VHH binders against o26223. Designs and how they scored, part 177

Target 1, 191 residues: o26223
Amino acid sequence: MKLLWTSQHIKVTVHIDGKVSKMDVLEAIKTRRSIRKYQDREVPEELIDKILDAAMCGPSAVDERPWHFIVVRNREMLEKIPEVHPYGAMVKDAPVAIIVCCDSSLEKIPGFWVQDCSIASQNILLAAHSLGLGAVWTGVYPLEDRVEGIRRLFSIPEHVIPFSVIPLGYPAENPGTRDLFDPDRIHLEKW
Short names: E, the ipSAE of ESMFold2; O, the ipSAE of OpenDDE; V2, 0.75 times the mean of E and O plus 0.25 times the DockQ between their complexes.

## First folded at step 9 (VHH)

Design z5 (framework vhh_7nfr_2)
Fold by ESMFold2-Fast, scan of step 9:
Structure z5 (fold): chain B 191 residues (1-191), chain A 124 residues (1-124)
Amino acid sequence: as target 1 above (191 residues)
Amino acid sequence: QVQLQESGGGLVQPGGSLRLSCAASGFTFSRYWMSWVRQAPGEGREWVSSISYSGGYTYYADSVKGRFTIARDNVKNTLYLLMDSLKSDDTAVYYCAKHIYDSFPKTQDAFDIWGQGTQVTVSS
C-alpha cells in the first residue's frame, strides 16, 4: 500500500483542457509571462474556481483577506472594459476576466489591502499559468479614472475598490524566456 | 444512479495504519473535488481532507495533517484515504463526499452526494 501511495504522489499532474502537464513552483514562477492573445475557446468553470482558490491562499496583513472577485464572461461587458481602461484593449478578446477588488469593510490595517490584492493578483497569474492558461495583470488602482470607470461599469459599491482586471484564456502566443537574475541587486550583510 | 461506497474501515490499535477506499459511480468522477468527512459518536461532522479533480491539490484538517494522505484514481473512479499513526480520537464513521460544484467547498454544506460511511475504531 505504501509503495502505491508514494508512486501516485510522485506522478501527480495538472490536467489542462484534457491535456496533462507538470510544472513545479519554481518552473511556474520563472516561465510565467504576460499573455495578451487568446484562443477563441471557453475556459472551464473548474479552472476559474481553482485559480480563485489559489488567489485566496495568499498571505494577508493580520489575516484581513479583504479580496472579492468579479468573474466576467459576458462578451458585451468585456468589450466595454477598454473604454474605461486604456491599456486593457486585449480584454475584449479574452473569453473571461477576473476583477480583483478590495472590500474596505474587511480591512484591519489601513493601506495593506493594496499588498493583499497584489498578492491575490499574482497568485491568479501563477495559477493560470500552471493550468496551461495565459493571463495579464492590467492595473486599475491607484489610477482614479480607471477605478471610477470600472466601478460604474460593474456596479461596484463605494466601500469596494477595484484593484486589477486580469483577462484569461488559452494562450495564442508563446513569448520567449527571460534571464532576469541580477546579482548586483543582492547585498550581503549590509547595503 | 449516483452512488459513493466506502470500504476499508475496521478496528486498529493506536499507532496503526488503515486504508479507506470510496468507489464512485453515476457521475463524471474526474471532474469533481472529493472529500473525506468523519463523524464521531454524539458529535457533528468534521471535514478531514479534500482533493481536486486532477489530484494536483490536496487539503487536510489540522488534526490529521502529516498523518493522513488523500489520493484518487480517475481511471478506476476511486477515492482513497491512507491513515497513518492513528489515535483514539480518530474513531469515527468516515464518509466519502462529492462537492456540489467543480471546485473546493467554500462551506461545510458544499456536498450533494454522500456515501453510507465506514466505521474506523482505534482502540487498545
Scores: ipSAE 0.000, ipTM 0.120, lowest interface PAE 17.7, mean pLDDT 82

Design z50 (framework vhh_7nfr_2)
Fold by ESMFold2-Fast, scan of step 9:
Structure z50 (fold): chain B 191 residues (1-191), chain A 124 residues (1-124)
Amino acid sequence: as target 1 above (191 residues)
Amino acid sequence: QVQLQESGGGLVQPGGSLRLSCAASGFTFSRYWMSWVRQAPGEGREWVSYISYSGGYTYYADSVKGRFTIARDNVKNTLYLLMDSLKSDDTAVYYCAKHIYDGFPKTQDAFDIWGQGTQVTVSS
């Protein structure tokens, strides 16, 4: 990625030289952490496109794929999210956020849209991590005050339900790796 | 024990208004999304409106949007449908129904408890 200044404005250019080490799936899953502190750096549109492509590749009940996404880069709008989401304070400091939404008109099987949008949200987190970004899932649904706050702030139609707000950026923290494997939660053949 | 009981139906002139009520008993009403569903003479059941457990989300069929309002009172365990600007096409038996799952009910299988229905007749 290069930052280029022209006489009229700044351009950001991303160069892929083929030397980027790729994280395998298990390593991505094991090392992904919630990141709430971000560098003051723009995230290229190309990376957001890759993340959203990954989000849409998730399985969904009866292939209903009810998800829609709002990409928020406007700083004034990002700064207003904490006003309607009490635990979303970190969003105002992120260079970009993705709002995962359910279009209720696309539901084929009742109620599974929550799982569908959860899968899309997790794919966003994993894809961001694999691309060197940090992100965190902040919950919106099923907390109705947050849903209505986000709906009004982003002019979301009545048939669309905002599910999660995921700020992302280049990480400014490294929380380290956790060993979460607990064999006491695994039962063989019977409880 | 577990039941939904509708009331408030009747005969009304075109352009008139009615308020339907549905009394719920035998389950924790405040934890479930609720719908109104209607069946016109000679037709299948048509979903009309839903409301989330707190009342924060409501949605309406295009045929009734702007004319009907769904509401609930979780203290009284009662669901309401306020019907304004009634048309002859609104003539139907109106049922209240309890959702199995949160969200838009695509089929009758989305509901596990149904009321007995209340007749609404709009004279033309």
Scores: ipSAE 0.000, ipTM 0.193, lowest interface PAE 14.6, mean pLDDT 84

Design z51 (framework vhh_7nfr_2)
Fold by ESMFold2-Fast, scan of step 9:
Order: sequence, then C-alpha cells, then structure tokens
Structure z51 (fold): chain B 191 residues (1-191), chain A 124 residues (1-124)
Amino acid sequence: as target 1 above (191 residues)
Amino acid sequence: QVQLQESGGGLVQPGGSLRLSCAASGFTFSRYWMSWVRQAPGEGREWVSKISYSGGYTDYADSVKGRFTIARDNVKNTLYLLMDSLKSDDTAVYYCAKHIYDGFPKTQDAFDIWGQGTQVTVSS
C-alpha cells in the first residue's frame, strides 16, 4: 500500500463472538465493503445498540442531529421493502435493517440534514464492519417514489424523511478489499 | 391457506424417543425461522427450540439441550423435533410456530402462526 502522508493509527479493541480483534480506523475505512449476502444468524441487540451509538456520534451542522432510526427485524416487513425500493432486493435476505430518517422539525439550517444523515449512514457501515457484520447503504432520498413508499410501509410521519435503508447481518460473502487511491484526484494549491 | 400441522406425538416410556413433524403450507416456509413450543398440564407455554431458515443455526432451551434435535426439510416444507432420552417432565402438548422475526425474540408474541399441537405423554 502507497501512503501519501505519514499517518497515525488509532487502534480500537472490538469484542466479536467472544474473541477480541483490533482494527484501526484507517483499516476499517479501507477494508469496509458493501455486503449483500447474509447468514441467517441472529444479530444480537447489543451490536445494534453499539452501531446506533456510533451513528449518533457523527458531526452535524449546528449540532442539529436530526437523525432518527427504525430497526426492522420483522421478516414480513423486510420482505416488503423491495416492493418500494427496486434496488433493495438484498434487504429481504437480511436478518435486520436500519432505516435512517430525518426529523425535519429538528433542522436548524435548511438542506444540511442530507449531509447529517449521510454521516450517520456511513458511521453505521463502519461500525457494523468493525463489529464483524456486513452492511450496504441502499438509497432512499432524494427519490420521491422510494421516500413515499418507505414512509407508508413503516408509518413514518410527514415531517420525517426516510433517507437510507441499511440491511445488516453476518457476512455470507467475502469480497476482497480494493486499492482505490488515485493521485490524479488530488490537486495541490489549485485545480 | 396458511397452516401448520403437527404429528408424531404419543405415549412413550421414560428414556424413549419420539419424532415430531410439522407440515407447513400457505407461506414460503424456507424464508422463516421456526420453533417448537410446548405447554405442560397446568403450566404456561415454554419455548423448546428454534431453527434458522437454512437450518444452519439452531438453539435449544437448557431443559432439552443434548436430548432434542430440531431439523427442517425445505423441499418438503416440514419441521422436525427428534426427542431422545424422554423424561416425565417432557409431557406436554408440542406446538410448531412460525417466527415473525429473524429468530428473535423467543417470547410468544414473536410468532404469528401456530399449529394445533400434538400431545406427548412420557409415563410408564
């Protein structure tokens, strides 16, 4: 691996199935992959709680923190998601999904809730990966049909906007990591 | 019509064995976790065992662990409970139940479809 700068590595100890693993933040970011195939193994509530704690730790514009989360374990509800989200077919195969929502009544600066919910979504993906789970971000906002479909399916009030649906589970696939560093996308001082 | 139908119960002596079956119809059996739940005379329902939709993951109540084996046949849409080393305390009506969720929780409100039950009596 080529490094552009000298980096500091912060290592975090994670307990996975009674085992202790160490993954620094950069390793977690670089090795996280979208996972769309899941074991039919139950995901403990404690892991979901840790993931949601991490989701709420993201930076937010003027600290508005407009995010709300729906945790879906109901098999019939998971199976209905692909009916309103055409690229969410894998959700029905997941043991659990998290719907990231924005409560617009908590918005302090118009439009920044999209960035806030994006940050929360990414933190869910990274936290899941660090805990030995796999996840994938399926987009809801800004596609009106998906927003309204998800809203109706989960009885989401009009002032709340569903942003993303993130299925999670123990991985049943192992895509290799990618070397995505592209120096042509880095411009020093000017374009 | 959505239905679960148990069979295989009966009278057996202590230390004996029985095989219970549950025939499922009207839903995609291979997509759901399944459980066995029993009810002894004068007692509430007790969860016995659960199995994932692939059959790759199973769990058991401590009272039956090592003696009972849960299995499924997704081609035949059938759930099984193989009961070995039966004790008088295993006397109960055994119900087949379909999970709403991914095997969680184990409480009675986690199930939306129940069979009629099959009686297992362990006595001499």
Scores: ipSAE 0.189, ipTM 0.632, lowest interface PAE 5.6, mean pLDDT 87

Design z52 (framework vhh_7nfr_2)
Fold by ESMFold2-Fast, scan of step 9:
Structure z52 (fold): chain B 191 residues (1-191), chain A 124 residues (1-124)
Amino acid sequence: as target 1 above (191 residues)
Amino acid sequence: QVQLQESGGGLVQPGGSLRLSCAASGFTFSRYWMSWVRQAPGEGREWVSSISYSGDYTYYADSVKGRFTIARDNVKNTLYLLMDSLKSDDTAVYYCAKHRYSGFPKTQDAFDIWGQGTQVTVSS
């Protein structure tokens, strides 16, 4: 059976919310929680595209934007992640995960890619939360065994460094929010 | 063991209707996205419609939107395509396909299991 595929292209679009937003930026930041339990419900590709658009909007050192993303929806692949990431057990129960990677060939200033990929990871978490999804950041870099395990599992080339694995889904838990403001950590004019 | 079997194709006049069925066996049907893909004579495969494992999300090619409806019955392990207002351009072999990954298929590689196909001919 030989064939030539024709497919529809899914585009990321900018939407303006209705007259009143129920979650502004400060509320999203303050109410985002790590979610590790997910409903058995698919995440539409359109929402993943919106989340990845948000991830790429973060600032980066000297505008190097070194990030690449792997979207994992295959259940068999998701089930293998805990074998190379001991604290990533929840990933196998998620409908989808995003692997945030750094392409070192795009790095313009040494070492700042860690901050760049951290910003992209946080934007994924915030965007997911704003869209009614739950997510959690599971760390890969700088743990060499996890970096190598994820690299081998997803055929990631040597010049690309896997940074984080972020499972996403509709939340099956509601841990509530925390008041973390501590004025004793704020110093005026001097230590 | 793992099998997708289409039925319901045939000859129909323009403006007519057909209902295609796809019986699934050998895998947990209720856990996978499913699609209909067609191949017209002398052409490559064209994606027609997809449905999520829950049935909550459906997607359609622009050429069939408003005329075709994709549905599934997870108790019967059956996928359906309800085709209304058929046009001569809808003439093709229609294949049932299981998604390898969740979500809208962007390429041929999104599918790992295919049915044998059922012929739909729209002509007078």
Scores: ipSAE 0.000, ipTM 0.148, lowest interface PAE 15.8, mean pLDDT 84

Design z53 (framework vhh_7nfr_2)
Fold by ESMFold2-Fast, scan of step 9:
Formats: C-alpha cells, structure tokens, sequence
Structure z53 (fold): chain B 191 residues (1-191), chain A 124 residues (1-124)
C-alpha cells in the first residue's frame, strides 16, 4: 500500500495563552527555550506520542536509528533522578520525563550514535515547544556516574546507553527569546 | 563470571607475524564493540584497534594501519588481532577490552572490562 507524502511536518500548531496558532519551523527553533518550571498538570499521552514520533524522524548515520525511549510518569522514580543526576533537580517537579537511550546492538557506524541521540533529543525539545509544552535537555552521556546511575535506576540493559533525560510539562515560566546570531562565527569560503 | 582472556603473545623477530586471541565470557559478546589496547615498557596505554559488534566496521591506529587486522567470531565469543610486519616498536602487553559506550574510544576510561594482557616482544 502506497501512502501520499504529507506536508504536516512543515507547519505545526501550538497553544499559546490558550489559543491555537501556527508556528513555522524557524520560529520554533528561534523561540524554543530551556524550561525548568512546570505546571501541576498531566501531559496527555497523545502529545507524548507526537513528540516521540518527531524524535524518530531525525536523520541518523547510515540510517541506524539506534534510539530507544523510556517515558517516566511515576512520581517516586522522577524524585530519584536528582540523586544520580546533580543538575537534574527540576525533573522531580515535572509531570513526565523522557530518557533517550542508544541500543548499541543497532549501531552500524562507530560513535555516530551520539549524534543520532543528540538529534532525537533536540527534536523532542522542538516538538514539545511546538505543542505548547516546555522541556530541558539534562546531560547523561558521557558522564560515567550519571550513565550508570540512570542505568541502575531504570533497569537499563548493559548494551543500552542512557544519553539524556528530558523533563517536560506545561511551562510555568516564560524566559522570552534570545538573539544569538553572531556574524563573527561565519567565515566566507575560507577561515 | 565476566572475563576476557588473551593468548597468542610471544617472542618474534622483526618482520614476523603473530595472531592474538581473546576469549570472552559472562556477557553478550555479539552486542558490544571490542578493542585491542597495548602498553609498551615505560609508556601509557595506546589504543590499537576497534571492531563493531557486527564485524561490519573496523578502526585502526595510524601506527598499525595496513599491518594489523582485527576480527571477531561471535559464535565462539572470540576477538582476534592478526599482526603482520611486526616492528620493535610493537613490543608491548596487549589487552583485550570491552567498550562501555558505543563507538571508538580514545581513552581507557571508555572500557568497563579488561583482560589480563598478553606479552608481545619483537626482538632479534
């Protein structure tokens, strides 16, 4: 069965101040901010599914797509993450977190799984933002104590590597946008 | 229970060849990248070669490229290093190592399991 390609990935809809608006890709990229304060509201399963669909749509080296995801909603488990991740204090206050993992048995080219999982992590952040949620990337790999702490906490198998922990929820803060364009970092044709 | 055991080292003349083996047990060998790392007398550890879990990808240090071949047998849970055109500078203890992380490590901190090593001496 042939399916027609859809253009839904070009434009997204987001709820801003209770109203639906269209956010184009450049707007989403430019206005996404790390959000560390969340409302005491559940995130619907349907939104998590949309975010994970977007995560899996990223490019990957030699199309290896080594990513696996753990969705954590259990309050006790979320509260234990700061014990193994010193800069993950905000995770305990999030309604849900996504742990991005690499299944090393799916790796086809050495070391590129880090880039693959980075792309998946960024897509989670952008998709969450486009859907009216806030999120932040907390780093796990390559810090050995964090990798093994998260592995133990979530019973992650030896051949699977936890890469990032991304808490998300409806934002309880609005840091505004940043203008980060620096033309001094752009070199034309030569260094 | 988790163990890596090297064999095949010895004394060889310059220009000679050796085949090192590493028998793995206690983990799912076919799911992990494996490496050879060497330590010469008075030197730090030097990464030599890595092989992917599927035997599909191999990487070599510039000092051994074209002379050494890394191989694996996932049915026998064994890693190999085929060393040709050996030089006196190849004299070292050779260690078999399992990666903690996917991909090619550049430091020993990327390995969680090490063998005890096998001595290779290249001398007249």
Amino acid sequence: as target 1 above (191 residues)
Amino acid sequence: QVQLQESGGGLVQPGGSLRLSCAASGFTFSRYWMSWVRQAPGEGREWVSSISYSDGYTYYADSVKGRFTIARDNVKNTLYLLMDSLKSDDTAVYYCAKHIYSGRPKTQDAFDIWGQGTQVTVSS
Scores: ipSAE 0.000, ipTM 0.099, lowest interface PAE 18.9, mean pLDDT 83

Design z54 (framework vhh_7nfr_2)
Fold by ESMFold2-Fast, scan of step 9:
Structure z54 (fold): chain B 191 residues (1-191), chain A 124 residues (1-124)
Amino acid sequence: as target 1 above (191 residues)
Amino acid sequence: QVQLQESGGGLVQPGGSLRLSCAASGFTFKRYWMSWVRQAPGEGREWVSSISYSGEYTYYADSVKGRFTIARDNVKNTLYLLMDSLKSDDTAVYYCAKHIYSGYPKTQDAFDIWGQGTQVTVSS
């Protein structure tokens, strides 16, 4: 198959409102860690609402915003996730998990939903951290067995693709911070 | 039970017009992007056009842009390709295809359901 591309509909629109402290944001980015151990403590619905508001504020290709979210608090359902997602063992111990999904019928630019849902997932992690919670991104897409397992478990329609499962809660571990700046990965004006 | 059935192909003179139809059944047509893909004699498959689930967004291959129009009727579960100013190079079997994901495909694997095809021959 040879595909001839058209630039029709490639336009990115971004809208950001509010006060952002550069030092607060940079510190949040630098100190966020994957958290896999949680306190036996409920996360208020108000905090989940704030996290999902932040998730939906991410940029998306041609403002397509294809994301949908499933909030899972039911213990029996959380306990079933590791059965279809082997790397998601910690999910059963979390008070809540968010499943980030892409509604493919909302996509305007082919394939960019992966970037869109990655941005939404990262915003969930950063927002959770900023609110005193811990979270971790567990991968679903593009692993077909995990996509199918999660779809079946949560009755997700065939036009919707589960992208990530993000358990979150109040942290029961403190892994410390990392210093990852590597100037050898920065090239000036050309490779 | 899931099926795509094309119709409307045939022999037409250069500069002529044809309207292809694709009747969909066995899935919720109104929730999926749809495409037309063609295969000329001795050539690989070539993507022609895609339409969003609502019909608001359409994509066209450069070779057909301005001459072809893709449309859909979500009440009748039917996809259309309106072909104007047909050229000999448009001679091909035209397939209707259901997307796994949205937009124009980068690979044949972007589709999960294909029709059987309808022959379009542009000849004097």
Scores: ipSAE 0.000, ipTM 0.104, lowest interface PAE 15.9, mean pLDDT 83

Design z55 (framework vhh_7nfr_2; at its last look DockQ between E and O 0.01; V2 from the best seeds 0.00; counts 0 for: pae O 11.9 > 2, placed apart)
Fold by ESMFold2, look of step 10:
Structure z55 (fold): chain B 191 residues (1-191), chain A 124 residues (1-124)
Amino acid sequence: as target 1 above (191 residues)
Amino acid sequence: QVQLQESGGGLVQPGGSLRLSCAASGFTFSRYWMSWVRQAPGEGREWVSSISYSGGWTYYADSVKGRFTIARDNVKNTLYLLMDSLKSDDTAVYYCAKHIYSSKPKTQDAFDIWGQGTQVTVSS
């Protein structure tokens, strides 16, 4: 099957062999759901590389790009995360997790690293979804017990701040699409 | 203590069958992928088969595909290898091994705990 029509907001490539598909960006944003149940199936290293490439494409304050990523595949370490991150219980069931961190020595505008790492974290979620994976963002920063617990568990230095833990894997659930548009949240010209 | 204990090896004629067992203790067996790895006399270790921690995904070396079946019982903490249509080239010590990661192994570094092995000998 050949591509016959595309819009400027959609790029669709379909191959007759069926191995390659691409998801429209608006579709990815609208259909991404937090996934907390995963198959015990291997997530190939190649997919993690693509996800992290996407994470690093995000904008950052004055292009400071303060982010670092720890890829956790060690089962014993994944099992330990809930001991220091009580709302991260699903991490123990994931084949892999990504810890998004800020290297504070890369900050150029104080405090904007939170926005920067949030952007990288959301890009991880969208990229994973587009590759057929499910993920969920579990919060670490600004909760000091979680920050220190994760820092100690993964030997993260004092100038590096763990921001989020994102478990991911092939989904073992399908929560379905939600209709969340609320026009009362839209204000024209002023509040 | 952490332990993997294989059993079920023995002498069998070509074309015969054997079932290997591996009893696990000292760790939460149901949370880890497991593998069988074999070592023929005078050779290095060769990966044979892997199974995911739920048992939902199984993987085999080309040399044993279609003849061997890996299985697990997470209630009894036991890993199995059902070997059918055995050939003389299957003669080896068979080891049970615990994965560090939820993935197919690339090298022996993928495993942190090994059993002592059980001998399988295929001869007439």
Scores: ipSAE 0.272, ipTM 0.698, lowest interface PAE 4.4, mean pLDDT 90
Fold by OpenDDE, look of step 10:
Structure z55 (fold): chain B 191 residues (1-191), chain A 124 residues (1-124)
Amino acid sequence: as target 1 above (191 residues)
Amino acid sequence: QVQLQESGGGLVQPGGSLRLSCAASGFTFSRYWMSWVRQAPGEGREWVSSISYSGGWTYYADSVKGRFTIARDNVKNTLYLLMDSLKSDDTAVYYCAKHIYSSKPKTQDAFDIWGQGTQVTVSS
């Protein structure tokens, strides 16, 4: 039974034939949603490579590029992540997760790594969406329990800070679209 | 006090047109999606149409597509429903509803505030 998700408005033309329809950047941004349910389907390595390529294309403070990425496909490890990340329950159901980390030794200006890793994380989400995948940003930093939990689980060195866990997979849900435009948040020339 | 007040209902012949209005007060209107929901006699509530914050996104039930147009004026805090080519099956009480979430409604639980409704009767 092919669940024809007739998502009327998000023409995510998932071309069955593996041709990822090119989504323009504005469409990707506007239509992206957090996806927490995934199909029992593997994500090709090629797609992960593209996503990671996108993750590394974002700007960083003074071009410090402090990010590292752990790609997790091992089922046992995926199933353990919820034990240390209480809001990461969906990770156990994903075929793959990317853990975004900061190498503090690469930081040139203190504190900007959060912005850098945020940009990388967002690019992962957008790239995933454009490729027909679903993903969700599960925050690790700055919650100490989550940071330490992920650190221990993946034997991450002390100078490296886990920032986010992003499960990915083919989506098994359609949360719909949102219009988040709020003109009240726009100020002209002054507050 | 948070309030939605519908107006513009009435008796119209098949093929006729009506314009419904919903005046919103007591909350920041522009920060919420809005919907029209109708209830025919002896029937349950049926979602009719929804509109996003700025009006950039509109959604319609299949039964009213091509005939009804939802719009909003955020300056006037007013929601509209333009109904063209009315049919007897469009006879219902029409309610304005405020969204809890900024998405197309899936269930009746998507709304936290309702108007009193306005009667639309399509009869020859």
Scores: ipSAE 0.000, ipTM 0.289, lowest interface PAE 11.9, mean pLDDT 89
Fold by ESMFold2-Fast, scan of step 9:
Structure z55 (fold): chain B 191 residues (1-191), chain A 124 residues (1-124)
Amino acid sequence: as target 1 above (191 residues)
Amino acid sequence: QVQLQESGGGLVQPGGSLRLSCAASGFTFSRYWMSWVRQAPGEGREWVSSISYSGGWTYYADSVKGRFTIARDNVKNTLYLLMDSLKSDDTAVYYCAKHIYSSKPKTQDAFDIWGQGTQVTVSS
């Protein structure tokens, strides 16, 4: 039988971005902004792999690391997310989204999975920014309708809790810099 | 009723030019990446070119780069392939295909809707 489409018959050239970011950690933290408008440019799998590697490097309570991730690139599936997440309209315009989930069977201390998944979500945002991508954290947990909507849409088991949906892409907007340092929120030695 | 319909194929001499069109209906054309894929006699399918849904990003197989131009008209829901400096090796049935993902295809499984194809024959 003649194979109609395989690596032996089809050559695919993977392009890479040749530019290396010089942004340090503090710069990345201070300049990261929520990005909700994306170019329809391809996001290479290698960049998603680096972002997920960074996500899994976060600290977790008693090292439980309860996080699982769903990478969504299917255009039809991305377009369905706003139907179950009212503030996730921008997800349909992104080339890819990451759903951060908690596998409750991995939980060692009840309740700390929320902090664990928050840390993973923030690492995704920072890593994406450092790699020249834009992203935004859209909240799922603890809003029950969003949790169950996302669970149904992606066939997520009952013992797994979807925590956040993070669309990613090359930014098509450039929001200005923020000055957020407020010394009145810092108390020395006592309140 | 989701459909892709190619036209513009035919017989042309080496060094000639052709313009292929693909009319899309039944889906929101402006939201999807589109590709041209060809199949030569006795061969498997070969990806030729892809275009992002805005038209801002285009990708080409090494075999056609510099000779072919992919374009789209989101108002007319039409995909185009402008083929210059045609060679005998370009002889194939040309299909337009709708992407599942916003990326260059790795396999034919990257597409969910295919046209019926249009024959291009390059011969003296």
Scores: ipSAE 0.459, ipTM 0.793, lowest interface PAE 2.8, mean pLDDT 89
ESMFold2 (binder alone), look of step 10: mean pLDDT 84; pTM 0.863

Design z56 (framework vhh_7nfr_2)
Fold by ESMFold2-Fast, scan of step 9:
Structure z56 (fold): chain B 191 residues (1-191), chain A 124 residues (1-124)
Amino acid sequence: as target 1 above (191 residues)
Amino acid sequence: QVQLQESGGGLVQPGGSLRLSCAASGFTFSRYWMSWVRQAPGEGREWVSSISYSGGYTYYADSVKGRFTIARDNVKNTLYLLMDSLKSDDTAVYYCAKHYDSSFPKTQDAFDIWGQGTQVTVSS
């Protein structure tokens, strides 16, 4: 037997029947990819609402739930994001972006808001994927210049920290799935 | 006992069609990616097609894309391969294979359970 079904030996074309079928959770996790090319097509408000509902369902330290979200659809504002985020060029081409923020006044345990907002960001990516959309996480915190730039651009108060910018839309690219499983990182019973 | 049982193979003329079936038992079929793999006489095993748990994602080898369609019925625990425009080069034993919760293509040992295979012969 040869490794004839690895990506190195077989060129694979992904076929999606114009409409994404129902995914279970493991399938969604395994097949989600960062999407940076979007169709020129509006994302319905109802889908954004479902995504944000899912974002707020994540666990948080001592149930502090410090997250707030800004939904950006204005083309002029989306086009300004690359000015303050050098790796956010794709945001200008997205129909919508979500900015995940931490309200520091809601923080109960110092520092755990980072984990809380990371969980919310990942839930946005998974929920978008499950609904047939593509998205990508662009990092803001802890890079102070990006934090300050995004804060000023969107009139974010000083006690609120912008954490991530997530553009999303109907995907105009279809990267294949990855197999990232590494058994060398699993230790049984002890190190 | 976990089992995969293929059927639907046979002798067919070039340009003909066949529908292969794979009946799965002994595991929760709806939770696993499934694949078809073939082995022609004197050759190594060649991956043909894979389908996700829900059927929402399908992948095909370049040699069969546009001619073969993979499908599944999670209520009946059955995997299908619809083969159209068959060529003599498609002559092989076709195996149904279960993935162990992995995306495809995989870098190593993608399958933990195999069927017995069904012979497809394309000849005039």
Scores: ipSAE 0.000, ipTM 0.116, lowest interface PAE 17.7, mean pLDDT 81

Design z57 (framework vhh_7nfr_2)
Fold by ESMFold2-Fast, scan of step 9:
Structure z57 (fold): chain B 191 residues (1-191), chain A 124 residues (1-124)
Amino acid sequence: as target 1 above (191 residues)
Amino acid sequence: QVQLQESGGGLVQPGGSLRLSCAASGFTFSRYWMSWVRQAPGEGREWVSSISYSGGYTYYADSVKGRFTIARDNVKNTLYLLMDSLKSDDTAVYYCAKHWESGFPKTQDAFDIWGQGTQVTVSS
């Protein structure tokens, strides 16, 4: 059985219960970490809708916006992902995963769909973090065996390319934050 | 209807070469991994080689590495096996097989569609 929610439902829910993120943009960017251990707790559909709304707000080459998303909650399907993605073992333990896809029929500039789907994937990670969830980007493209495996498992059409699998849930780990600022990588005026 | 039709087999001397072809129809060939599998007289089926849907990844059995090359033409919906330095133990019926799951096939159950086969005989 499948339930569908709309962006308007999420907006009404947020206004009724008053729950909003308290994390600013810079804090979200600096404190987001890959999370691979999840609580045995359902993620509300309202939060998934907010995450996907954020994913679609990314900049896209010539505004092609080629992304499509598959939301996977079925335990049997989640358990099959590691069979086609060897480094995606944590996906089977997540309550939900999002598969980011590119519809090549929407592509206007060759190759820029990779950047478009990368932006969408990062927005999913940031939005999840800002909402109190944890997530991790597991790579599918450009590894052809993973692309084909995910395509077959989820009946993805020929013209659509699975790009990433992002399991998410309430975090069961806290790896802490990293201080990554390196001024030696900044060059003024010229190399 | 889904069909796989092999051709190109025959009798060849040791050290010789053959090119096998497999014409595919009834499915979107460019979406699927394809494989060559062989069966020697009185033996079980042995996986020979696999190729990804784009041709970017190829895998070979240790017995044929360096001698065989798998290739595909997604415009013509055709799979190829280029066989060099043939040995008597390469004698078998060679089958084209469509893979139902991604990556290197681990068992014969990994294939959902098989062709009729083409006989390769290497005679000393």
Scores: ipSAE 0.000, ipTM 0.105, lowest interface PAE 19.0, mean pLDDT 81

